# Designs tried in a protein design chat: miniprotein binders against q53ft3. Part 6

Target 1, 195 residues: q53ft3
Amino acid sequence: MFGCLVAGRLVQTAAQQVAEDKFVFDLPDYESINHVVVFMLGTIPFPEGMGGSVYFSYPDSNGMPVWQLLGFVTNGKPSAIFKISGLKSGEGSQHPFGAMNIVRTPSVAQIGISVELLDSMAQQTPVGNAAVSSVDSFTQFTQKMLDNFYNFASSFAVSQAQMTPSPSEMFIPANVVLKWYENFQRRLAQNPLFW
Key: E = the ipSAE of ESMFold2; O = the ipSAE of OpenDDE; V2 = 0.75 times the mean of E and O plus 0.25 times the DockQ between their complexes.

## First folded at step 3 (miniprotein)

Design E2
Fold by ESMFold2-Fast, scan of step 3:
Structure E2 (fold): chain B 195 residues (1-195), chain A 81 residues (1-81)
Amino acid sequence: as target 1 above (195 residues)
Amino acid sequence: DMVEIRFRVETEDEELAFQVFLLVRRLLYEAGVKYIIWVTGNVIEIIIRTDDEEKARQIVELILRLVQELGAKVEVEIRRE
């Protein structure tokens, strides 16, 4: 029912079902992960009145799993991006002899999805900065996207005078990209979870 | 060794096309590939360029799976240099 994506890794679409209403994805080498995308595959919608609560779990210093609510996915909002880099507590106290007693912590975290009533989900509060709803984060994303767009367009020697679609090519005027950026910023400011 | 992938996706309506546009755009940015994405009404056109064959295959699989699940119409063209 669900997929999980991490940049630079194979997409996962086969969640482990651990209960009738609970699904889990493993995240090996999670210390290198900054963002996770969770999405519905679209083949099986949630039952009416239901949605999915998305949780993140990592091993604490004693190896016990700690679960944190990241956010939600629903039929109306079937995908969400979460920043998990700030949620890990893997860094211990630093002192001159800390490196002399190296304990290897388990490197596997998990994304959990719990199918819950929408009314129940509406009463829950996700951890403060897990959802990628920060205007600063999306500003960085938008700047890199624009850089990639202009680099790609210049590699094809695209003429800005050509504003009509070609049979095998599409051309985007600079003004359209700028309007998209402005709309994206304003929409995020109004509703950062419209994603 | 450069792979160029072109998609044309036609959805049921403009709202769904916009949602697909936002999702695909984010996925392509996170994947670190060069891309252009254009949306007009209920039609989305995507051009992706990368020298990472494995990444290209993952992107193609993900987009085709998404389109198939939505019941949208899709045309894909892959060119290798």
Scores: ipSAE 0.000, ipTM 0.084, lowest interface PAE 20.1, mean pLDDT 63

Design E3
Fold by ESMFold2-Fast, scan of step 3:
Structure E3 (fold): chain B 195 residues (1-195), chain A 81 residues (1-81)
Amino acid sequence: as target 1 above (195 residues)
Amino acid sequence: DMVEIRFRVETEDEELARQVFELVERLLREAGVPYEIRVEGNVIEIIIRTDDEEKALQIVFLILRLVWELGATVYVVIKRE
């Protein structure tokens, strides 16, 4: 039902269903993550009167999960961007994942989605206003995503020239990526109100 | 090596959907990959398959860029074989 996107990583579309109304994505090496996008796949809408509460969990100093409410996704707002870089040492919040408090592997965080009544969601307060504004923050996320892609592709291209060739490795011409990135930056500059 | 990418793009209205359809179809035609594209009302469905991972990556980012530039909502499923 849901997808999870982190700049520079493969899109996750296979959430682990841990209860009838609860879904989880694993975020390995979460210390390198600043923003996470959660979105609905669009094939299965929420039932009438329902939406998804989005939670973030990281291991505390004892390896116990600390769940925090980040925000919401609904049929009317099926995607949301969340900043998680400031939440590593935050307080836990009341959460529906209490029965699933287990010791976690260090450096692996989770995004949890709980399908809840819209009335119940309206009574909840997301921690630290993790949700970002759609206009300028989405633009910043997009730019960072492109930068990560360009840096990855350019680094890979240089490294392959210095290593034994491998058929399983991808080689992306740096000039192709650069031209694409420059064209995108140019279009972004031409429309400063770009989403 | 083979990748299959499915997009569902939802727009505010049918006129914007037509613009997205035309731009994406032109991109896919010029990319030279097998594709299917459908538009119904304000929704565009896109399926592409290719064994050229460089093209696959370019197509994904270019479609996402176009969708973001036009203010539409996109849902993406990527299957790698």
Scores: ipSAE 0.000, ipTM 0.129, lowest interface PAE 11.1, mean pLDDT 63

Design E4
Fold by ESMFold2-Fast, scan of step 3:
Structure E4 (fold): chain B 195 residues (1-195), chain A 81 residues (1-81)
Amino acid sequence: as target 1 above (195 residues)
Amino acid sequence: DMVEIRFRVETEDEELARQVFELVERLLREAGVPYEIRVEGNVIEIIIRTDDEEKAKQIVLLIYKLVLELGARVVVWITRE
């Protein structure tokens, strides 16, 4: 019913159902994640009067999950973008020398979705440092991605104008799409806040 | 000016094709443009028609991005008429 998207990672569309009303996505290497998009797949709407509360959890120093409310998705607002970079345990706690005997615990965070009554959701307050998304946050995210790729693809198409049999047709080779994806990944590596 | 976009998406297996089909159909429905989508085995074929070139850009690039991230191969044809 739900999907989870992180820039530069495979889209997750198969949440683990942990209760009749609760679903979870795993986020490995969450310290490298700045933003997460949660969205409904549209095949099954929420029952009337219900929606989904979106939570983020990370392991504390004892390995216990700490859950924080990020926001909500509903039939009227079926996607949301959240900034989680300010919520992570140990942010700003990196050692300056880096060469020490530290046992690295696998860092896996989770996105949780709890199906709840809309009246109940209205009584809850999301954490203050999670970015509040627009009503159509998935479209906003994708528009940014689309503009970047279209500029790249258009540049390539212009250079291949002589190779195009019909001026009303444009063929975009798979290798051009792959190059765009690699360029976007390079941009994210240079500035993790870009997305 | 009307734009027609045709996609052929080929995945490694039928389960991945189901996931791609579900996600793409959701996006096309939300885009509000006329579309046709079909799936047979590990192949998905999509046809989209719109007179809004900005929407055409959004649809093309969004589908490309998502199918590549899901491990699929894709070929696209765009015709202006």
Scores: ipSAE 0.000, ipTM 0.187, lowest interface PAE 12.1, mean pLDDT 62

Design E5
Fold by ESMFold2-Fast, scan of step 3:
Structure E5 (fold): chain B 195 residues (1-195), chain A 83 residues (1-83)
Amino acid sequence: as target 1 above (195 residues)
Amino acid sequence: SKLYEVEIEVRGEDPKEAAREIAELAKRLGAEEVEIEVDGNKVTITFEVRAESEEQALKIAWELALEARRRGLKVIVYVTEVT
């Protein structure tokens, strides 16, 4: 349902589902990450009245995971950009065992998405400066990438729905998503224009 | 006016000269805490500037990277309000 993108890295579209309403992306080498983009794939919209709360997690000085609310994604606002570099520095050591902290901290953080009622999300307060404003060719690229994927997935779903006995159930095999990504990258390399 | 942290990320073939030019332009505008961080083919320029709004800070930062953008380098600008 969701995608996660870090500039200069392969896009992740296969979140690990850890509960019926909870999804996780791993962020290896998070010390080198300043910003992350979280977005909806557009194939499966949120049910009416629901949205996604986006969290960031890293191990604290004691190795315990600390979850912080970054913001939200909804059908009306299906993507958001978050700054996480400030959150990582907040864990920084000011005690004698700073080096021990670094050694014991794994290089992997996580982005978590919790599907929740919009009313519940309205009662929550994200970390103040996590969501950021951005302008660039990267934001335009991400928008075109989302549009391209949505069109591809929608076309596939329509074809499948016409042939299945239960067309209200939409399933897209993981290899189809991988094929889309490979084709998208190849076409970008050969011709940077999109439809 | 409010204080904003600006991060300008420049990527491509040899972005260092463009990044230094951006940093110098930022200093001339009165930006404080101007820093440059190099990581392979990516260079990030960070500084603080006062502006009337987040939108104004964003426009100022985007304009500072005009020459880099004209050279075909990929530019990303981030603006965060300092609280």
Scores: ipSAE 0.011, ipTM 0.411, lowest interface PAE 9.1, mean pLDDT 70

Design E6
Fold by ESMFold2-Fast, scan of step 3:
Structure E6 (fold): chain B 195 residues (1-195), chain A 83 residues (1-83)
Amino acid sequence: as target 1 above (195 residues)
Amino acid sequence: SKLYEVEIEVRGEDPREAALEIAWLALRLGAETVVIYVDGNKVTITFEVRAESEEQARKIAEELAREAERRGLEVEVEVEEVT
C-alpha cells in the first residue's frame, strides 16, 4: 500500500504489516539519512474518512524505541517529505570512559504508518523538528527545491542557447541535474535547516 | 533485469514544479539518465530505470506522475524497453 524512499537508496514498497492498521519500514544506517519520503502506491486508496499517520522511531541509549509523529498521508495528499536529521540522537555528553570495550549495535530506525480516522489525525500534533507535517511545510520545501534547481540549471542555458536555433525550447542535460543533486545534498549536510 | 526508457509528459497552466519533482524522485530511485525538455506549457521528463518487466517500469512511472495528476495537470506516460 505504501512506499518509502531515501535519497541515494533503492525504494522500498514492501512494508511489514504488524497489525490490521499498522505498517513498518526498516531504515538501516539511519544516521546518514536527512529526509524520508513516504507515499501511497496507486493500487489501494484509504477507505473514505481515513488516512495514514506517519511515525519515526529509533532505539535510544537504553535500547528502547520511542515513536514520534512526523505527519500524515491521505488520498488527497498521498506523499510527504519528512526531515528526520533533527530527530536523531547526537552523540553529546559522552564521558571519556564510556568508549572502552563498547559493542555498538547496528543503527536501524523505523518508519511506521498507522491507518486512522481523519478526525483523529486532526487532533494530533507532529514533532516540531519534522516541520513537514503540514501541507504548507511540504509545499515550501518543494518550492525551495525547485527554485534551487532552476537557478542552477539556468546558469548552463546561456552556453547551450548559442548552439540551439530554437528560442522556445530548453534542453537540460542529465549531468546538470546530477551536479545540482550533489550540490543540494552537500548544502543539506552542512546545514540541515537549509531547506 | 532489463533497462526501460520512461517518458512522462506533463501539460497544463503550471507544469514545471510537478515535472521537476518527478525528475528529482527519478534520480532518487536510481535512474541512470534524466533529461528534461521544456516547451511552453509542456514539460517532458525522460529517464531509464531497471525493472523485471515493462509493467513494473510503467507502475513506477505512474506513481511518479501522481503528483502532477493530483494538481489537475494532463499527464501521459510511455515506457519502452531499451534495445
Scores: ipSAE 0.000, ipTM 0.163, lowest interface PAE 13.2, mean pLDDT 64

Design H1
Fold by ESMFold2-Fast, scan of step 3:
Order: C-alpha cells, then structure tokens, then sequence
Structure H1 (fold): chain B 195 residues (1-195), chain A 83 residues (1-83)
C-alpha cells in the first residue's frame, strides 16, 4: 500500500504489516538520512474518511523505540516529504553515558504508518520542522529522489540474466511509477509552503 | 484507462544493452506488445501501456528513457493513442 524513498538509496515498496492498521519500513544506517518520502502506491485508496499518520522512530541508548509524529498521507495528498536529520541527532535527548564508554546502539530507525480516521488525524500535531518548507531544498530533493528511483529500477533490470520475467522475481508496478511521478510533478508546480 | 503506443528510439555506439534493459523493465512493469527493432546504431523499443491521458503515458515513457540518457545515449520518445 505504501512506499518509502531516501535520497541515494533503493526505494522500498514492501512495508512490514505489524497490525491490521499499521505498517513499518526499516531505515538502516539512519544517521546518514536527512529526508524521507512516504507515498501511497496508488493501487488501493484509503477507505472513505481514513488516512495514514506517518511516524518516525529511532532506538534510544537501551534499544527502545522513540516514536514521533511526522505528518500525514491521504487520498488527496498521497505523498509527503519529511526532514528527519534534526530528530535523530538526539540534541534534546539526555540519555546517560555508561561507565563502559562503549555506545553500540542499533543503527536502524523505522517509519511507521498508522491507518486512522481523518477526524482523529486532524486533532494531532506533528513534530516541528519535519515537513520540507524550502522551495530550493524541495526541488533538489525531488531530483535526488527521481535519480534514486531510476537507479533502483535500472539495477533490478540489470541483475536479471533473463529477458523474460521469472515468477520468483520482484518488480515495481507501472502505476507506482506513474503515481509517484504525478505527485512530485504536482509538488514542483506548487509552492511547497502550500503543502 | 486509454491504451497508448510508446516508441523509444535509442542511438549511440552501443544502444542494444540499454534498449534491452528498457524493454525488460517495461515488460516487468506491465507494458504489453513489447518489441525491439535494431537498425545499425539505432534501436527502437515499442510497447503499449494503459494510462489516464497521453501526458501520463509520455511521462511514464520518459522515466524509462532516462535509463538510456544516463548511459550517454541519445533518446527520442513518441506517444500516440491506439485507435
């Protein structure tokens, strides 16, 4: 139902369903991530009155997840770009340093999507400065995402020795590409501040 | 959805590999009637896709054509509604 894009990385389209209404993407090596895009694949819309709340989590010093609300995706706004660099820096977190002086935390963060009622989502406030607000930054990020998607699609084709698809292979549906392109084309035409 | 015929022409010193990759990917992404025609240093990939409009079909085709552009090849895209 959902996809996740990170600048310079392969696109993820296979979220882990951890509950009937909850989906998760793993973000390995998250310390190198500044922005993340969450989008709907465009094949199945949300039921009327429903949408998706997008959360970000990172492991604390004890390996426990710390969840923060980034924003939302809906049938009317099926993609969202989030800045997570400030959230993962731990600038506000005061976790203690152990006597061992060896800090080895899991390097994998997560994007969580919770399917919720639109009325419930309207009552929630995302963390500050998570949404991209700069036009120049948005344009650069969008081009980077496009490059990342092409690299993924190209690498998938190259890795196959056969010209005919195998039943065991993975693929990206054409409507996913079209929906993703449509969303970003619309965003480029609109001032990101209105998003 | 309407049905559109897409033609992607790839030109260069070695266009065959890029053209085969484009055709293979188009096939995997749901394109039908995928064909490759070789004529010297030019290879044409032709296929059919369903899209809401000609503009959407063109955008989709341009995404695939970028694979050849990134490899330093010249590319041209043409899209027409199937009558």
Amino acid sequence: as target 1 above (195 residues)
Amino acid sequence: SKLYEVEIEVRGEDPKRAAKLIAFLAKKLGAEEVEIEVDGNKVTITFEVRAESEERARKWAELLARIAEKRGLEVEVEVEEVT
Scores: ipSAE 0.000, ipTM 0.105, lowest interface PAE 13.9, mean pLDDT 64

Design H2
Fold by ESMFold2-Fast, scan of step 3:
Structure H2 (fold): chain B 195 residues (1-195), chain A 83 residues (1-83)
Amino acid sequence: as target 1 above (195 residues)
Amino acid sequence: SKLYEVEIEVRGEDPKLAARWIARIAKRLGAEEVEIEVDGNKVTITFEVRAESEEFARKLAEYLAKRAERRGLEVEVEVEEVT
């Protein structure tokens, strides 16, 4: 139902479902990540009156996960951008993942999405200035992030004739990335808040 | 970008819950000077946002007003540049 994008990395669209209403993405090498985009795939909308609370988890100095609320995604605002660089290892916010036994490597961070009532979400406060919250800044940043991702991915494009066979490597055709980018650009231009 | 004043007027039965939600989400999206005025069965939410165009500010206002419309309330939106 959800996707997760980090500038300079491949988009993730296969969240691990850890409960009926909870989904998780793994973020390896999280110290090199500045921003994360979380978005809905558009396949299944939230039920009326519901949305998704977005959490970030990283291992503290003892290797224990610390969960922090970053923000929200909804049917009306199905994408959100979060700055995770500079978040400290420390006390987490109140979170619905406390009872979960999520198996992961101590060096890997996670994005968690909890499907919750909109009224409940409106009462919660995200940590610091993790979310990009101004409308102008939000649109500019999303455009920049989208362009950065496409440019980065495109810089590694090679023709099939130029590829050295490597069974351990995974490749995404450049045309698939271009198609996704163009569709996203078109939708962003028509409605800057669709994401 | 320019500064725009958005005014969302909600009328009908039980407009306060929708107005409260609108105000909270507007603040979360970066709106400043958020104010709520209650006048009988009419509630007016006013705020300021920076946007590239009046159309963008209007899109934001429409998004915020959608919940009230879904509840069957009458919603009126006004957007104007702050000069």
Scores: ipSAE 0.000, ipTM 0.090, lowest interface PAE 21.5, mean pLDDT 66

Design H3
Fold by ESMFold2-Fast, scan of step 3:
Structure H3 (fold): chain B 195 residues (1-195), chain A 83 residues (1-83)
Amino acid sequence: as target 1 above (195 residues)
Amino acid sequence: SKLYEVEIEVRGEDPKKAARFIALYAKLLGAEEVEIEVDGNKVTITFEVRAESEEQARRIAEKLARWAELRGLEVEVEVEEVT
């Protein structure tokens, strides 16, 4: 379903399926890799509301995988290029705190693709060279809350002309949702730390 | 912090729904002067937000845009410091 391309190497189009929703490509000699392209083969689209989260994994000093989120591929954006040179931590390299024990680890990394809900993917943050800020974490959580609530509420919206009289049913005006968001914004402004 | 003007342009099928979500989220983040302009299958959301740097403002805008991109909409982002 997926392809993986590294500059100067043969393209890989046969991912290993390790679970119903998980696929893996092996990247031998990963220390020489700077960029990786992940793409969909275009024959089978993702199911409605789903996409692929792309992860990078390298072995730590004990040979255990360390997974990092790189980004996403979707039906609307079926190809993405990632820079991984900054994500190789240099386990076993020459430095004051890294060479205390001699450990043999293989030079094989992996690209993992996990089929996930688009809403779930939108809330995840790809790793980088900077520490994750509290503002970034709050933004992701808030986006997830807003997306879930807005999509749920809007799925029940009907115009006045489309409403059928029912004494036992209650209807919530769409403007109530907007008033809630505006009240939250006002409270957030009173605490600069939250923004 | 400094003030930045953010413009998010969304194109595709049902861009109006995505624009409304983006506008509401921007308001939640303390954005001011939030405006939505509709032109056929193109919708533009413009607002002002405070951030420590242009890079931070762009990251905020791109997170808002990601919701629309993941749903197959075409998105363009522009960020400028308000002088």
Scores: ipSAE 0.000, ipTM 0.184, lowest interface PAE 18.4, mean pLDDT 67

Design H4
Fold by ESMFold2-Fast, scan of step 3:
Structure H4 (fold): chain B 195 residues (1-195), chain A 81 residues (1-81)
Amino acid sequence: as target 1 above (195 residues)
Amino acid sequence: DMVTIRFRVETEDEEKARLVFEWVEKLLRRAGVPYEIEVEGNVIEIIIETDDEERARLIVEFILILVQKLGAKVEVEIRRE
């Protein structure tokens, strides 16, 4: 359901499902990582009222995982970039991955995604320096484009049971993207204030 | 402050590469950031520079979603100076 990218590395799209509502990506050689991007693949949207809490975990000096909340992904904001370079020496935060405390790999960090109720997520406090957002016109334009594309593509993908994502990539027919783009252009032509 | 982002995107075919090029170019023109984009067959290379960290983040997110939706392969490098 999710993808994870680190600059200079191959995209990961095969999260390890460790519980019904919990997914994990491994990040080898994490001390060289500055940023991580987490995104939804768009084949299946979150159920209404649900979203994903994104956590970062690194092994402490005893090999025990230390989890920190980075932020969230939702149907309305299906991707986020996080700066983790300043978090590797940080303190642990409250987390839903208690059963994961057995994992010990000194050079491997993890991204964890917990599917939770939006109301529950609203009461969580991400580490302050992990993500940032803006309200300028470019930000609004980009968010609007992504939301429209995500909703269209996700709806189309769910209706197409034959779509087969590979472990290293997601497949969506080019004509689906073309149809969405044509609709977007039509809206802009009819109302320039759309975006 | 200054962020430089380099993408290398490899699509399944030239039609998908054209879609990536068109959408990315539209995004970058709207963003108003210095950029270079090259397309050769099914491969697109993109370089952007900006001192706006949030704008850089949104550009990265958009491109990655687009690439993933089209089943393409991507390599990205982000450097701060």
Scores: ipSAE 0.014, ipTM 0.321, lowest interface PAE 7.2, mean pLDDT 65

Design H5
Fold by ESMFold2-Fast, scan of step 3:
Structure H5 (fold): chain B 195 residues (1-195), chain A 81 residues (1-81)
Amino acid sequence: as target 1 above (195 residues)
Amino acid sequence: DMVEIRFRVETEDEEFARRVFELVEWLLRKAGVPYEIEVEGNVIEIIIETDDEEKARKIVEYILLLVQRLGAKVEVEIRRE
């Protein structure tokens, strides 16, 4: 029913169902993630009066999950972009002589989706400024990714006048694609507001 | 006013094909049209059927834009029945 996308990673469309109304996506290496897109696949709508509350969790120093409400997806707003970089445990929370300097569990966060009544969702307040995009957020994000790729690739290509003018005959070397992917991932890690 | 769209997408290698497959499948699911999609090695084959010509046009434009910018080879065939 749902999909989860992180820039530079394979899209996840197979959520783990942990209860009749609850679904989870795993986010390994979450320290490198700035934004997450959550969306409905479009094949199965929510029942009338229902929607999805979107949560983010990470393990604390004791390995206990800390869940925070990011926002909502509904039939009328089937996708949303969330900024999670500001919600992660930072270095400022660590004590040099404490147990927090010991790595106890893998750095795996989760996105949780809970199917809830719209009335119930309206009474809840998401954490800070997590939601950063409109109902068309996936299309906007994907277009931005494609534009970034095109601009990068074109910097290494011969001029448009020297290539076939047909869009269907665009030629981009394989090594340029791989280099773009690596550069895009690195820039996302260094600047959370990139993309 | 049924339209059938067939795509054949060829990439440089299998890993790249899997990434393209995932993105295209998600797009098709989001579009809410009947589809069949298969990946074998570095080749992805897609069949879409819809009675909404405007939606068909948008799907074609989006898939062509996506695969062309990713450096994949694409063949498209549109049939009206």
Scores: ipSAE 0.006, ipTM 0.144, lowest interface PAE 10.2, mean pLDDT 62

Design LA1 (at its last look DockQ between E and O 0.02; V2 from the best seeds 0.00; counts 0 for: pae E 13.7 > 1.5, placed apart)
Fold by ESMFold2-Fast, scan of step 3:
Structure LA1 (fold): chain B 195 residues (1-195), chain A 104 residues (1-104)
Amino acid sequence: as target 1 above (195 residues)
Amino acid sequence: SVEELEKEIERLLRLIRKLLEWVKRLYELAKKLLEQGKTEEALKVLQEAYELAQYALRLAKETLEKAQELGLTELIEEAQELIQEIRELIEQIEELMEKIRESQ
């Protein structure tokens, strides 16, 4: 139902369903992420009167998830851009000395989507720093599209290389690019604000 | 089989045409940014257009090779026409990037 896009990374279109109304995307190496885009694939709309609350979660010092509300997606607004850089900062800021015996917690965060009643969503307050104002939305969209395209294509370059390689060119299996593009274009056709 | 491969070539040609449309949109955006004095943003957009156009060219050449292997004359001609159009667009992008560099 949903997709998750991070600049420079492969688009995720297969959320893990953890309950009838809850979906999760894993964000490995989340400390390098500044923004995430959450969008509906457009193949399955929300039931009437329902929408999706979008949450961000990172592991605390005990490895327990800390969920923060970022915002919402609905049939009327099926994509949203969220800033998460301010939400993950502060780790280790109180201790300039490194720990000698600490096993590092995994650097994996999550985006969660909870399907909820629109009336319930209207009563909730997103984290203040998650709001994003874009001056040139087309440039940002274009950059995310290209990063998504190249990242997806590059994931197959090694396993399917068939030609004598040119050092200045990327060689990608054609069917991989076609499948990615069909999915991405379907989203654009249904929501011109997809990014 | 052959019918499935022919359909794949047709889908690739449609994808290449859509990529070309996006490259043209990026080129027009870069020109608009230049008119606004946003030179650094324009160069970034042009670089993205250039890389996307080069990728479209590689796909078009691969598609041409597939069509030639199957002896599909009509699809061969279509792929060749797209390759030429992509090359012309790459030249336009390169010319604009060079003009900007000379002005710095």
Scores: ipSAE 0.000, ipTM 0.195, lowest interface PAE 11.3, mean pLDDT 67
Fold by ESMFold2, look of step 6:
Structure LA1 (fold): chain B 195 residues (1-195), chain A 104 residues (1-104)
Amino acid sequence: as target 1 above (195 residues)
Amino acid sequence: SVEELEKEIERLLRLIRKLLEWVKRLYELAKKLLEQGKTEEALKVLQEAYELAQYALRLAKETLEKAQELGLTELIEEAQELIQEIRELIEQIEELMEKIRESQ
């Protein structure tokens, strides 16, 4: 249902399903990982009204799992990049004798995905400042382009009383520009990628 | 999915290129307005071109970071080339605005 990607590693597509509603990926050598991408494979969507809470788990100095909420994936946001640097307590400097400071706990972390109600997910606060959605950036970019064009054209608007006659020059009524702007916005709302 | 993220990056790069083409057209329009003696209008167009180019630069840098996080070497190179092209256009816009303001 889910995939997990770390830069420089093979994509993991075989999550361990540890419960009906819970999936896990192992992250060996987690101390060297700064970002992780979690995504839906697209074969099985979440049921209506549900989504996935994404957690990062690492063993603490006592070997106990520490789970931290990274963020969410949903049918409307089926992929996300999460920053996990700074979430790993005990991250230390490299030692010349690193093997001599062997921790008894495993150094394997996990990404966990829990299928939950969207309303329940809304009450959770992710740790960290990760989770990037390119869909929002694309929409914002397109809207900014639209606003720029409209502001540009509007900055040259004059009333008919302010016009100097120029029979060899063509003019475009401001209402035409407004109609174009409104039409483009309607199309963008229907399909942000229509062009 | 990673495939969806890669496709989003490709779409963003294409849109940024179209935006850059629009900035170039605004720059040329400003030059035409200056030839017509419409200095105040030219400055307005240049200000809008500048703001749009700065937005495009920020988006291109964000797109580069996404491509770097996914290790997409070809898209990284494309984003870097686009960033350089946008920076050059910003410099041209700034130089023309400065020349206009000095002659006012």
Scores: ipSAE 0.000, ipTM 0.215, lowest interface PAE 13.7, mean pLDDT 70
Fold by OpenDDE base, look of step 6:
Structure LA1 (fold): chain B 195 residues (1-195), chain A 104 residues (1-104)
Amino acid sequence: as target 1 above (195 residues)
Amino acid sequence: SVEELEKEIERLLRLIRKLLEWVKRLYELAKKLLEQGKTEEALKVLQEAYELAQYALRLAKETLEKAQELGLTELIEEAQELIQEIRELIEQIEELMEKIRESQ
């Protein structure tokens, strides 16, 4: 139902379902994460009148989880980008995830999605500055990512004619894509706003 | 302005289309790697293809929503077509990945 994307990391599409209405993604090395994208996979919509409240959890100095409401995803807004870098020192908020027996390591944060009534969600207040103006920032991020990928890949593209006599299609060696991805990840990790 | 937004949506759709083309190429590359017995490399490429395709799908859906909000009929149709193409490709990638896993 949900996916989680951290810049420079593999897309997570397998959320841990901790309850019928609750899903959790683990975010290792969360201190290096600036932004998280939460999105619906599009396979299963929310039931009518329902949406998803998105929470971020990190361990405090005592190792206890601090949960903060980041924002929401809905059938009408199936994706959202959240800035979490500034939340690491924030105060906890009310959350629906209770005492989950999730083995937490100090370096691992969590994204929790709780399926809730839209009316209930409307009464909740996300932490300030977590919600990035979703469309513009995402569009810019996407454009830069796509442009970077395209430019990088194109620079190494070889004509099939160069590899094999017959096809006119341009091919990119797998290693080039991998190198791009690794470099992109590294850059994102170093400066998530490098674009 | 609505006109500026329309142009931006058109640009986004073009980018998504380019991304889709790359995903297709990665899929084909993975198949070639499999033929060469490079299963692990193929899986890595497929994973990348999958991630890129999922990203493209999300973008296309968001673009569709914007086009719908603006009542841009032609761009709505284009976005819907792209969404369908991306979904089909995702399914193909998933199927291939599953086949590889079953063979191990």
Scores: ipSAE 0.015, ipTM 0.303, lowest interface PAE 7.0, mean pLDDT 75
ESMFold2 (binder alone), look of step 6: mean pLDDT 91; pTM 0.922

